# VH-VL binders against Netrin-A (NetA): the designs that were tried, part 45

Target 1, 267 residues: Netrin-A (NetA), of Drosophila melanogaster (Fruit fly) (q24567r46to312)
Amino acid sequence: EPRACIPDFVNAAYDAPVVASSTCGSSGAQRYCEYQDHERSCHTCDMTDPLRSFPARSLTDLNNSNNVTCWRSEPVTGSGDNVTLTLSLGKKFELTYVILQLCPHAPRPDSMVIYKSTDHGLSWQPFQFFSSQCRRLFGRPARQSTGRHNEHEARCSDVTRPLVSRIAFSTLEGRPSSRDLDSSPVLQDWVTATDIRVVFHRLQRPDPQALLSLEAGGATDLASGKYSVPLANGPAGNNIEANLGGDVATSGSGLHYAISDFSVGGR
Short names: E, the ipSAE of ESMFold2; O, the ipSAE of ESMFold2 at other seeds; V2, 0.75 times the mean of E and O plus 0.25 times the DockQ between their complexes.

## First folded at step 22 (VH-VL; framework fv_iluzanebart)

Design g3 (from d3 with heavy chain M107F V109Y; at its last look DockQ between E and O 0.74; V2 from the best seeds 0.82)
Fold by ESMFold2 at other seeds, look of step 22:
Structure g3 (fold): chain C 267 residues (1-267), chain A 120 residues (1-120), chain B 107 residues (1-107)
Amino acid sequence: as target 1 above (267 residues)
Amino acid sequence: EVQLVQSGAEVKKPGESLKISCKGSGYSFTNYWIGWVRQMPGKGLEWMGIIYPGESDTRYSPSFQGQVTISADKSISTAYLQWSSLKASDTAMYFCARRDYPGHYYFDYWGQGTLVTVSS
Amino acid sequence: EIVMTQSPATLSVSPGERATLSCRASQSVSTQLAWFQQKPGQAPRLLIYGASTRATGIPARFSGSGSGTEFTLTISSLQPEDFAVYYCQQYYNWPYTFGQGTKVDIK
């Protein structure tokens, strides 16, 4: 029986260091909340308690369906900074994909950027944008492919596919020279990286019925809510979109980023 | 143990050339960025530039581009900071520092400093 | 270039009291911020990295907080050896930059 070809690529992120700018429970016990079937359930995170900790190490460890491990950010607020994950691969790889697997019941990010570095984390360039509002938030059209003259450019993809539990970037998809990578110095440079940085800007808004089941968090504004308010300039802060007619609400919902796997296909 | 040992103090006149050194030991010299920081008398710290010896990749802060040369000799694990023509305003303390990698990008080890005095 | 601005320039504090130092970035540096202590004639000493993580061997009285553009270093009970100049430094993106320093003096 002929053997299957050994693939040239591995998960370069396995056991690689990841640093998160925000981790639930890092500054003492915190409340976080999840949605399931129109219901909110809230729990406690605390990094000093191993049974309630959700550290960045969970992003690049081994997972299985019976013991999913998660990194969780602190709950987002309208005034908070963006949440950042930084992955150090340790050497140059040619990358085929970057994948973020959401934890069970986690809301999707709505807007985020993947950056790469080729100089061991010294400087950074955009690699992929994701948003339901690519043009408004990032000044880029939502595009699936490029021409030959801009194969080295980051694109913006619309993320309005609910219930998909993975966020995936294929580095070569839609790029004309990808069929013959060996003959394209431009694409060879494009796929090369030593480090990946993910910046989360906004969570996807829950539907209105799910939002109505949320309880006010004691905020002083007119519309008590579980969303972060937009900051003055977008994309800024960890915000959920305004939920109705341009109205904004403050956070109290315990919504947060939750990722179980950060994988990077590399050679 | 990781150590960065710098060359000794220098007293020079304006217009002279100078090359000061920073020798790294206790780690893989070619796998870490090494940077140079200037501190003028009574003033704060400012990054001048940084080098990755394994690839000879050198970057400068904008205000120092073209003012100094940063280099390294991998065979003796040594980074250098060099002036072709010193000015009196180059009188300062100069530090080298190693950047941590992978995982974090902070500067965890520093040289002891080299005092450079340039006077007429 | 990301400009780091520290305040106050000088802080007079009695031993045993709390000192609070501020550092502001001209744009977000996430949590890629370090605090250094420097005494005359010495190299800078790393105190805090990642905005809030204490470096090895640094006493618990030193703590850092903040993310994005606003950061704070707190010394909860100032000791005689803590009178020094303190610098913040961002390492989010090259060129890396320091704040101008805050001198902590005996009151």
Scores: ipSAE 0.843, ipTM 0.924, lowest interface PAE 0.7, mean pLDDT 84
Fold by ESMFold2, look of step 22:
Structure g3 (fold): chain C 267 residues (1-267), chain A 120 residues (1-120), chain B 107 residues (1-107)
Amino acid sequence: as target 1 above (267 residues)
Amino acid sequence: EVQLVQSGAEVKKPGESLKISCKGSGYSFTNYWIGWVRQMPGKGLEWMGIIYPGESDTRYSPSFQGQVTISADKSISTAYLQWSSLKASDTAMYFCARRDYPGHYYFDYWGQGTLVTVSS
Amino acid sequence: EIVMTQSPATLSVSPGERATLSCRASQSVSTQLAWFQQKPGQAPRLLIYGASTRATGIPARFSGSGSGTEFTLTISSLQPEDFAVYYCQQYYNWPYTFGQGTKVDIK
């Protein structure tokens, strides 16, 4: 129902075109796997079967609020390219947030970048970085204060919090001139976009117990740099990042990106 | 429906000026990037530059910056490619193309080409 | 600037045979890659966009694949009208760039 007043911002992503670089089942039937608690559960996707289809349009269709639907990428591989979502807003909006809602039981992203365009998709600039290794992967400190001279710069945030089911970027948080946006041409330009591009770099490693259920073999898929391993603090003093060992089978890992909602607050 | 119609072939001498045109029809001219592509005799395709007429936003490929001028007249839905002083090396076929948007950013509509010959 | 490199420069094939053209990018262009066909005296014709999607009216014998830095155009059964020059082009970020072209000739 309409309310007594109309909000200043709407979901600018509603019904906007989204193009994914990878969609599960687009090249024929594929297997994908979900990891919950200590269990792995694998299923089949196929774009020719509506019951097993996970297309990019599910990201921006509001009819999905009562029956959660997902976009799913093809399973990631050690030699594969990064996975990209590109959203065309169609005109200039002032953005207050970009939110990606994870699908139930979805593997969690570890490292990703949000880019924006102000020229209708011609050129792109970083908008927000997310990673458990901001400095190592993106050369940026994790979450930093900003002064007036750098309040128009992309920052990096750690997304390794398992308590949240969404990845959220607030465009103005921590930026001094945000209180009086009308008087800041720099921040007005900062929040303006015509298109959003999300590039997924790495997934978080699934629960260790669930990995034990994989078929025999090495961890080839997991050794490729498309997955993150938590930094270990062991009794033997191992404080460095470790790769998964040879007791983890790589066949049928089925790890992929799965997002149910791509929303953008704008006006 | 969507059409890009370019001006006719030109035969010029070095040092002369030239302005060739690309008229768009069947779509909202101001809401799409229009680009220019050069093809020298026997050579491949190269982007020269691109314009968004609704905002007069013009971009050039680095090797063409300062060599040509790209402009548009919104009132007649026409983009232009212009030289102030032609050189023999400007002898080429020139195409205009419209970039798709929103959703995708590829070029599916092309002008028929304008042959420019510069010789003494 | 993203450099696009095509191979081979010339490909000689018999009608009815399969042709495979390669395109390499100097950095990832995701799937924002197009293939064009050009015949002498004509404008380029869009064949494939998004690395693998056929443009409207393009016969099924044309197929594209790849993502990131390596791309392939395949013509599964060459027809007489397919002897032409083929260009790949990235549209991931400005400036947009073409490969140098692959000429497909009759053997």
Scores: ipSAE 0.857, ipTM 0.930, lowest interface PAE 0.7, mean pLDDT 85
ESMFold2 (binder alone), look of step 22: mean pLDDT 92; pTM 0.933

Design g4 (from d3 with heavy chain N31D; at its last fold request DockQ between E and O 0.93; V2 from the best seeds 0.87)
Fold by ESMFold2 at other seeds, look of step 22:
Structure g4 (fold): chain C 267 residues (1-267), chain A 120 residues (1-120), chain B 107 residues (1-107)
Amino acid sequence: as target 1 above (267 residues)
Amino acid sequence: EVQLVQSGAEVKKPGESLKISCKGSGYSFTDYWIGWVRQMPGKGLEWMGIIYPGESDTRYSPSFQGQVTISADKSISTAYLQWSSLKASDTAMYFCARRDYPGHYYMDVWGQGTLVTVSS
Amino acid sequence: EIVMTQSPATLSVSPGERATLSCRASQSVSTQLAWFQQKPGQAPRLLIYGASTRATGIPARFSGSGSGTEFTLTISSLQPEDFAVYYCQQYYNWPYTFGQGTKVDIK
């Protein structure tokens, strides 16, 4: 059958509005920390100073290797809320991917949820879960594919590769009817969105060498459940149920979410 | 200037029907959610429902589902709130409000209100 | 449905003093929370959106804070024109919901 004019694939997020629930330096100068050569390195953010600001607009500008811009949240604390990014695409797109590119040396997310809206941000449904402990945190098995019965459902991806600088969701990967999307109303609805919301729940625990510095200064933050921790009696890697046992933490960890690009492939 | 202008006050008897209006101007009417908020005398604000005129997508708060009809006429940039059979408990001030989009989702523009009085 | 609960129901404050109003959500609404002021016979007036951002034309004495489930509106030096009813409203997910209101009266 002759194909109709199919719109070109584009980055639907380019120049689209993004609202962050937390931005470093929004309430005055703050200290933030990141990994640098496997050790914690700390700096100052301040939204009133352009040279030390990391606003949400950095997520959807034109990034390249010569001019990387970065959004940074405020440091994660034990009493704080989850951090949310909300992207308005402005119209309906059929999405092929959602990608979050980490800033250089950024602390790495472990547990997060991507939601979508098809009604211009009025209501929201899960699109993708990420966690090293999908079942324990989100009540879902870790899997990369679906059967034909549930190919319209959000699934959870296990994240255990801390060196990867991207968090990527392919909307059609592992969904049987994706080979013939034009004949699947279910998957056509599945990939359709007007808005994307990302909710960050937890960061990955830093490398062991950096943990010595972090635990001396930020044990309360690590005990809060905002960080994944290694499995008890399991393989090396993060899990959510472990506890740092910290009693007193006077300075905080300074670790935060830092994203340089929020890309959405759509047509 | 973006404005929402509502129809005038109404005095009705129980059992009568009523349709009140909210006319938008100064913006692209079909590109924004517009909704209705009730305030009974001496009481707080409560959401009734909301419509996206460009797709005729209408949503109701649970307590108002089946109690009212929300609609819009794109050709005259007007949203409506309608009762098929008024009750005395429908006596209230009714506001329309536009939801900002894209970027933010707060209610940025309000109508002046329409007082509906239902009594014997 | 996300329930918004305001406290106190009535707040008696002398002019020139600080007023602190609380709003609690039954589940996280992130920072997608607005505060409105309403005087008798008028439409609600937007004061704060995004939990902490003042709307255009709102005096600096109004400030908002909070994220998740606990939010606060502060009026740092209460003026005679500030005696009104104040509502919080979440817009995180439909149905949108208001708090029950806090009436700010002259003490």
Scores: ipSAE 0.847, ipTM 0.926, lowest interface PAE 0.7, mean pLDDT 85
Fold by ESMFold2, look of step 22:
Structure g4 (fold): chain C 267 residues (1-267), chain A 120 residues (1-120), chain B 107 residues (1-107)
Amino acid sequence: as target 1 above (267 residues)
Amino acid sequence: EVQLVQSGAEVKKPGESLKISCKGSGYSFTDYWIGWVRQMPGKGLEWMGIIYPGESDTRYSPSFQGQVTISADKSISTAYLQWSSLKASDTAMYFCARRDYPGHYYMDVWGQGTLVTVSS
Amino acid sequence: EIVMTQSPATLSVSPGERATLSCRASQSVSTQLAWFQQKPGQAPRLLIYGASTRATGIPARFSGSGSGTEFTLTISSLQPEDFAVYYCQQYYNWPYTFGQGTKVDIK
C-alpha cells in the first residue's frame, strides 16, 4: 500500500564525511597535471596552502558553476595502491543513484568499484562495477539488466564511451521489481545503505582500442596496472604516464583522479 | 567525557558461568559499535566480536563464533561478554572498545580491562 | 579474513635511536590501518590512524606511512617511555584483525 508521508529523495551525501586514501599535496608540495587542448598543463598542490589544496571535503560541499571545488588524488603511479573514497551517510537511506562528477580536464577512471555497507561501515558488499574490461578485470560480463532471481546483484558497466564528464550509477535501472519497489523486500534491501566506498583501480589512458585487443587471450595482469590502454590516435608517444619513448617514472605524468562532486540520491 | 568502564577482576573455576560488563557514558550508546578484545597472558590482542546496540546486530570473529555471547542492554548503556562454561584457557585480560563513526572507523575509546582468572 | 603480519617480533634499540616497525596485510586495506602502543597491564593506546595520521596528544616522533599491504611505524628518537609492545590493526573490513605485535626493548 502507498504511504501518504513518503519523503522526496535528497542528496544524502551533502556535508557528509568523506575520507580519501590519497590527496594531492598531503605530504608536501606536489606537481599535478591536466590534459587540455592536446597539451599537458601542470600545477602545484599543497595541503598547507588553502589556495592550492584539494581536500576530500570538496566532494560533498555545495558547488556552483562559478566556484567548482575539487578533490584531487596524488599522481597515479604503477607502484601505488588503488585510490579509495569512503562516504559515511550516518544512517540508513534507500538510494536511487550514486554520481561522481569529474573536475574540468580530469582524466576519466577506467576501472572502479562502488561498494556499500548496511552496517555503518563494518562490512562491505559490491554495489556496481565499471570497466572497459569487465570480464578480464572483475570476472563479470558487461550488462545493463537482471532477471528477478538476481536483481540483488552488482553489475559491471562498460565505461569506454567518450565525452562524458560524470560517472553515474542508477541503483534500480534494469531491475524488474523496481516498478513496484514497495512490494519488493529484495530491492528494498538492495537499495539500503549507510556508507558508500569507491575504489579506483585504473585511469583511462589515451589508447582505449588497444585494451580491447587484449581480450583475445590476454597475457597482461591489468589488476596491477594503474592506467588503461593509450589512445589509438594520439600524437607520437602520447601516453598519460609521461614515459614517451623513455624510462621516465610514471609519476612524471602528473595525472590523477579529480572529482568535484560525490552525490547520493536517497530518502 | 566519553568513557567505557568495565566490571572488576574475576576469579573463577572451570565450568562456571560468567558475564562481564562494559558501561558507556558521555555519548549516544546505541549509535556506535562496541567490541571485545582478548589478550591471553603474554600474548597479543585478538578481536572476539562486536555489537551495534541500536539494532542488536552482533558479529563474531571466526575463532570465537559459538564460544562466547556478546550482548547489550540499551536502557543502562552496557555491553556484555558472557561464557556459559569457563575453561582454564579463558584466563585472559578482556578489553571493550568503541568504534568511531561516522567518518572514520578506528577504535577511539577503550575500557580499562577486566582480568579473568580461571583455575582449578 | 585479512591477516596482519608484523616484523620483527622483537626490536632491540638504544635510547635516542630510531626504530622502524613493519606491518603487512594479506590483501589491500587501503589506508584503514591503526597503530597501538601497549604497556603491561594497560589498555592499548592509539598512536596512528588512517595509516599516517597521529592521534590527539601523540608526539611528533611517531610517524606512520604506507597504503595497501605494506605499512611502517617509525619512532625517530626513542624515549624511555617508548619501550613497549606495538600492534597494527586493520579496520577496512570485518573481521578486524591485529598483527601479532612487535616488542621494542632496550639494547
Scores: ipSAE 0.867, ipTM 0.935, lowest interface PAE 0.6, mean pLDDT 84
ESMFold2 (binder alone), look of step 22: mean pLDDT 91; pTM 0.926
ESMFold2, fold request of step 23: ipSAE 0.848, 0.856, 0.837; ipTM 0.924, 0.928, 0.920
ESMFold2 (binder alone), fold request of step 23: mean pLDDT 91, 91, 91; pTM 0.925, 0.922, 0.927
ESMFold2 at other seeds, fold request of step 23: ipSAE 0.846, 0.830, 0.840; ipTM 0.926, 0.917, 0.922

Design g5 (from d3 with heavy chain H104Q; at its last look DockQ between E and O 0.82; V2 from the best seeds 0.83)
Fold by ESMFold2, look of step 22:
Structure g5 (fold): chain C 267 residues (1-267), chain A 120 residues (1-120), chain B 107 residues (1-107)
Amino acid sequence: as target 1 above (267 residues)
Amino acid sequence: EVQLVQSGAEVKKPGESLKISCKGSGYSFTNYWIGWVRQMPGKGLEWMGIIYPGESDTRYSPSFQGQVTISADKSISTAYLQWSSLKASDTAMYFCARRDYPGQYYMDVWGQGTLVTVSS
Amino acid sequence: EIVMTQSPATLSVSPGERATLSCRASQSVSTQLAWFQQKPGQAPRLLIYGASTRATGIPARFSGSGSGTEFTLTISSLQPEDFAVYYCQQYYNWPYTFGQGTKVDIK
């Protein structure tokens, strides 16, 4: 007896174009650093050398545990802008998840926003916020669920602070009408997207005591990592130092965003 | 080759209607945003609005909302910019432009421009 | 709406010399920033997209830099054909907006 076919979700991001606002080595050979077992290890990236390149296309290619490909941003500084990834899906998909897999030894970003577009990248709306400081940075309470009146709104999550190798957003989790998606036009529109944009605001988790100071003020200071606690298992003093001048000034800690896979579950 | 070809120059009086065109060729017309940019004499460039013909999704810059109509005819791969009642201040050069997608999102193809002159 | 502000309004430069043009956004546009060249009666010509990537066929003397709110177009060794008006444009979010332009004149 034939049954109705239910479409399976696929990785809609596979082979899709991704634009990164920052890529290590894009303007010439550049140093970046990793922190493992309380040791700093620094290397060179250079986009003109295929063996030392970490381009955005690595985010949506096929990866495996034996040959991980990575996108790496330039090292972050206190004076720099946010780093972004913008993914073109090319058509409308109903999304169930967005996942960013960290490269080996990469620190988990503290604060970031996932945006979506339903108009092929013309305009953007928030999809999910992540931060240890949801209210301070994004003006939103930390929540794992919504009520029926606001189930189509982006939430801010701080429950993903555990040290894990991936950042995951389930589009329908904690939304009351998700149990009957086919009868909810609101949630059907909520999960629909043609593009995804990720904005990384802050790499390192802030030190609460330093944030009580008036000197820890504005958004640039909060994004810089200047007032951050050291990474777990990292060397002491791995705060990002600002590069304040000179054409030949060296970068600080060498910390950067490093992602091996950008997956989007959709149909 | 990808091209946008615009209709010819227009001379009009205040209060008249006008519809100028931008014909796309060499690509899948319905799958790209295409929009209109105004340049008043001796002035800079201003986005007016943009349309996605495959979904008839039209967006306007705030200062042009309600001032013009942007539309498209998919069957002849043509976008339009239309005034119901021209003003002297509508005297300008008008360009159409296509946006790259999927990919880099920048405006990658431009029409040659249509000069509209409105005077009595 | 994101306001794009260019400086200077006019830049006088001798052929063979360097021209540096600035563009500032009222809020971050990441690297979704393009530079256009325009000569009288012509459509804008794309020079740079993604803040720093040269468009196809654009000479190497044109280079772009910046991210967020501050951007620069540099023309090394300026040629006679480079005397024109230059516009920056953000395409980070609708409505897209241009700067008011920088006219590069013969010194």
Scores: ipSAE 0.820, ipTM 0.914, lowest interface PAE 0.9, mean pLDDT 85
Fold by ESMFold2 at other seeds, look of step 22:
Structure g5 (fold): chain C 267 residues (1-267), chain A 120 residues (1-120), chain B 107 residues (1-107)
Amino acid sequence: as target 1 above (267 residues)
Amino acid sequence: EVQLVQSGAEVKKPGESLKISCKGSGYSFTNYWIGWVRQMPGKGLEWMGIIYPGESDTRYSPSFQGQVTISADKSISTAYLQWSSLKASDTAMYFCARRDYPGQYYMDVWGQGTLVTVSS
Amino acid sequence: EIVMTQSPATLSVSPGERATLSCRASQSVSTQLAWFQQKPGQAPRLLIYGASTRATGIPARFSGSGSGTEFTLTISSLQPEDFAVYYCQQYYNWPYTFGQGTKVDIK
C-alpha cells in the first residue's frame, strides 16, 4: 500500500535524558545567588531536600508560569571547570532549533558552545558558538549568515546585543540552501543529530548596582577568568587574559548557571 | 540480565588468522556501542575500537587502525574481533564492553575476557 | 587524543587506612570519567562513573571527585578485597582512553 510518512516537528528534548556536570547542592547544602532589580539575593540549594533541589530533569519537563522548574549549577568559582549539559535524543533527528530558557533572575551566560553528535554521543562537533568576544575566545567572527561554501559550519553569535531571557540557535537561519533543504545533502547532514552537548565557559558580569550587595569573597570570583568584561574601545581586551589574584579564595559570589528549559525542535 | 559472553582462549602461531566473538544478551544489541579493549601481559588497558551494530558504524583507535577488523552479526547479537595474520605481540587478554546509552556514555557491561596466546 | 595520567604507580596502604588515587587528563573531560578496579585474570569492574557516581553494588567506602582535568578516587577504609589495580577512563570524546593504572598493595 502507498504510504506517506513525514514526521511532524516536535520538542525532541521532552523527557529525554539530560546530564549536568554540576548541580547545586549535589555535594551538600550550598549557597546560590540571583539578582532582583538592583539587589542580589541568596538562598540555599540541597539535593537531599526536594523543596531546595534544582536537578537536571527540570531542563526537559513542562514548566508552569506559577511553578517554574529550574536546573542550577554549583556556584562558579575561578578554580572550577566549565559547566556542561549533555542531552541524549535517542535517535537521529533533523533539528530546527536549540533553545535554552534562563530561570527568572538568573545570572546570564556570556560564552558557551553547543556541540552535536550524529553517532549516539561517541564523537562531537561544534554546532553553535555564543560570546561577546567571538573572535578572541573562539577564533570566529560574529555573524548571522554564511555563503554556500560555508553553510555547513558553526557560527558565533554576539550575546550582548540581544538582552533576552533565552539563548536560541536556529540551525538553518542565514544558510542559503535552506530555501530548498530537500535538495541539499550538505544541510540535511548539518541539521542531523542524536545528541546535544552545551558547554558554558563564562558568565556575564553582573550589573554595577548589583555589585554593591556582593559579599567580599564574591568580588574575588568576579576578577577570575569566568566572567566577561566590557570590551574597551581600544586594544582588544577580555577576561580570558584577566589578572587573577593570588589570595586564597573566600566565600564566592554565589553566581551560577540557571536554566529552566532545554528545548530541541526536530523531526 | 544483561551479559556479554566471549569465546574461549586461543593458542595460535604467528601468521595464522583468528576471529574471536562477544555475544550480547538481555538487551537490544543493535542500540548500543560495543567495543574491544586489549591488555598485554603485565600491562594496562587500551582501547582498540568500537562498533554500533544497528548502523554498522565502526571506529578504531589510531594505533589499531588497519591492524584488526571489528564487525558484528546482528542476527545472533555477536560482535567480532579479527586478525588476518597474528603476531607474537598480539598475545594479550581481549575484553569486549558495552557502552551505556542514552543519558550516560560509560562502559557498563564487560565480557569475561579472551586470552590469545601467539607463539612459535 | 586525550592522555590520562595516573599517580602514583603503586600505593602501599594498610588495611583499614584511607587510599587516595589521582587521575589527570591532558584536556578537560568535564565529568565524563570512570574508575575501574581489576584483579588478575578478571574483567575490569566499574566503580565510579560521571566522576563521582557509584555504580550499582559498589560500597560507600569508594568515592570519586573532580571535574575537568583532575580527578580523585578515595577508598575510605581499605578492605582485604580492595587490593587491586585501579584505572581511570575518559569517555568525553572518541577515542576513549585509560590511565596506565595504580596498583594498590598491602603495606
Scores: ipSAE 0.853, ipTM 0.930, lowest interface PAE 0.6, mean pLDDT 85
ESMFold2 (binder alone), look of step 22: mean pLDDT 91; pTM 0.927

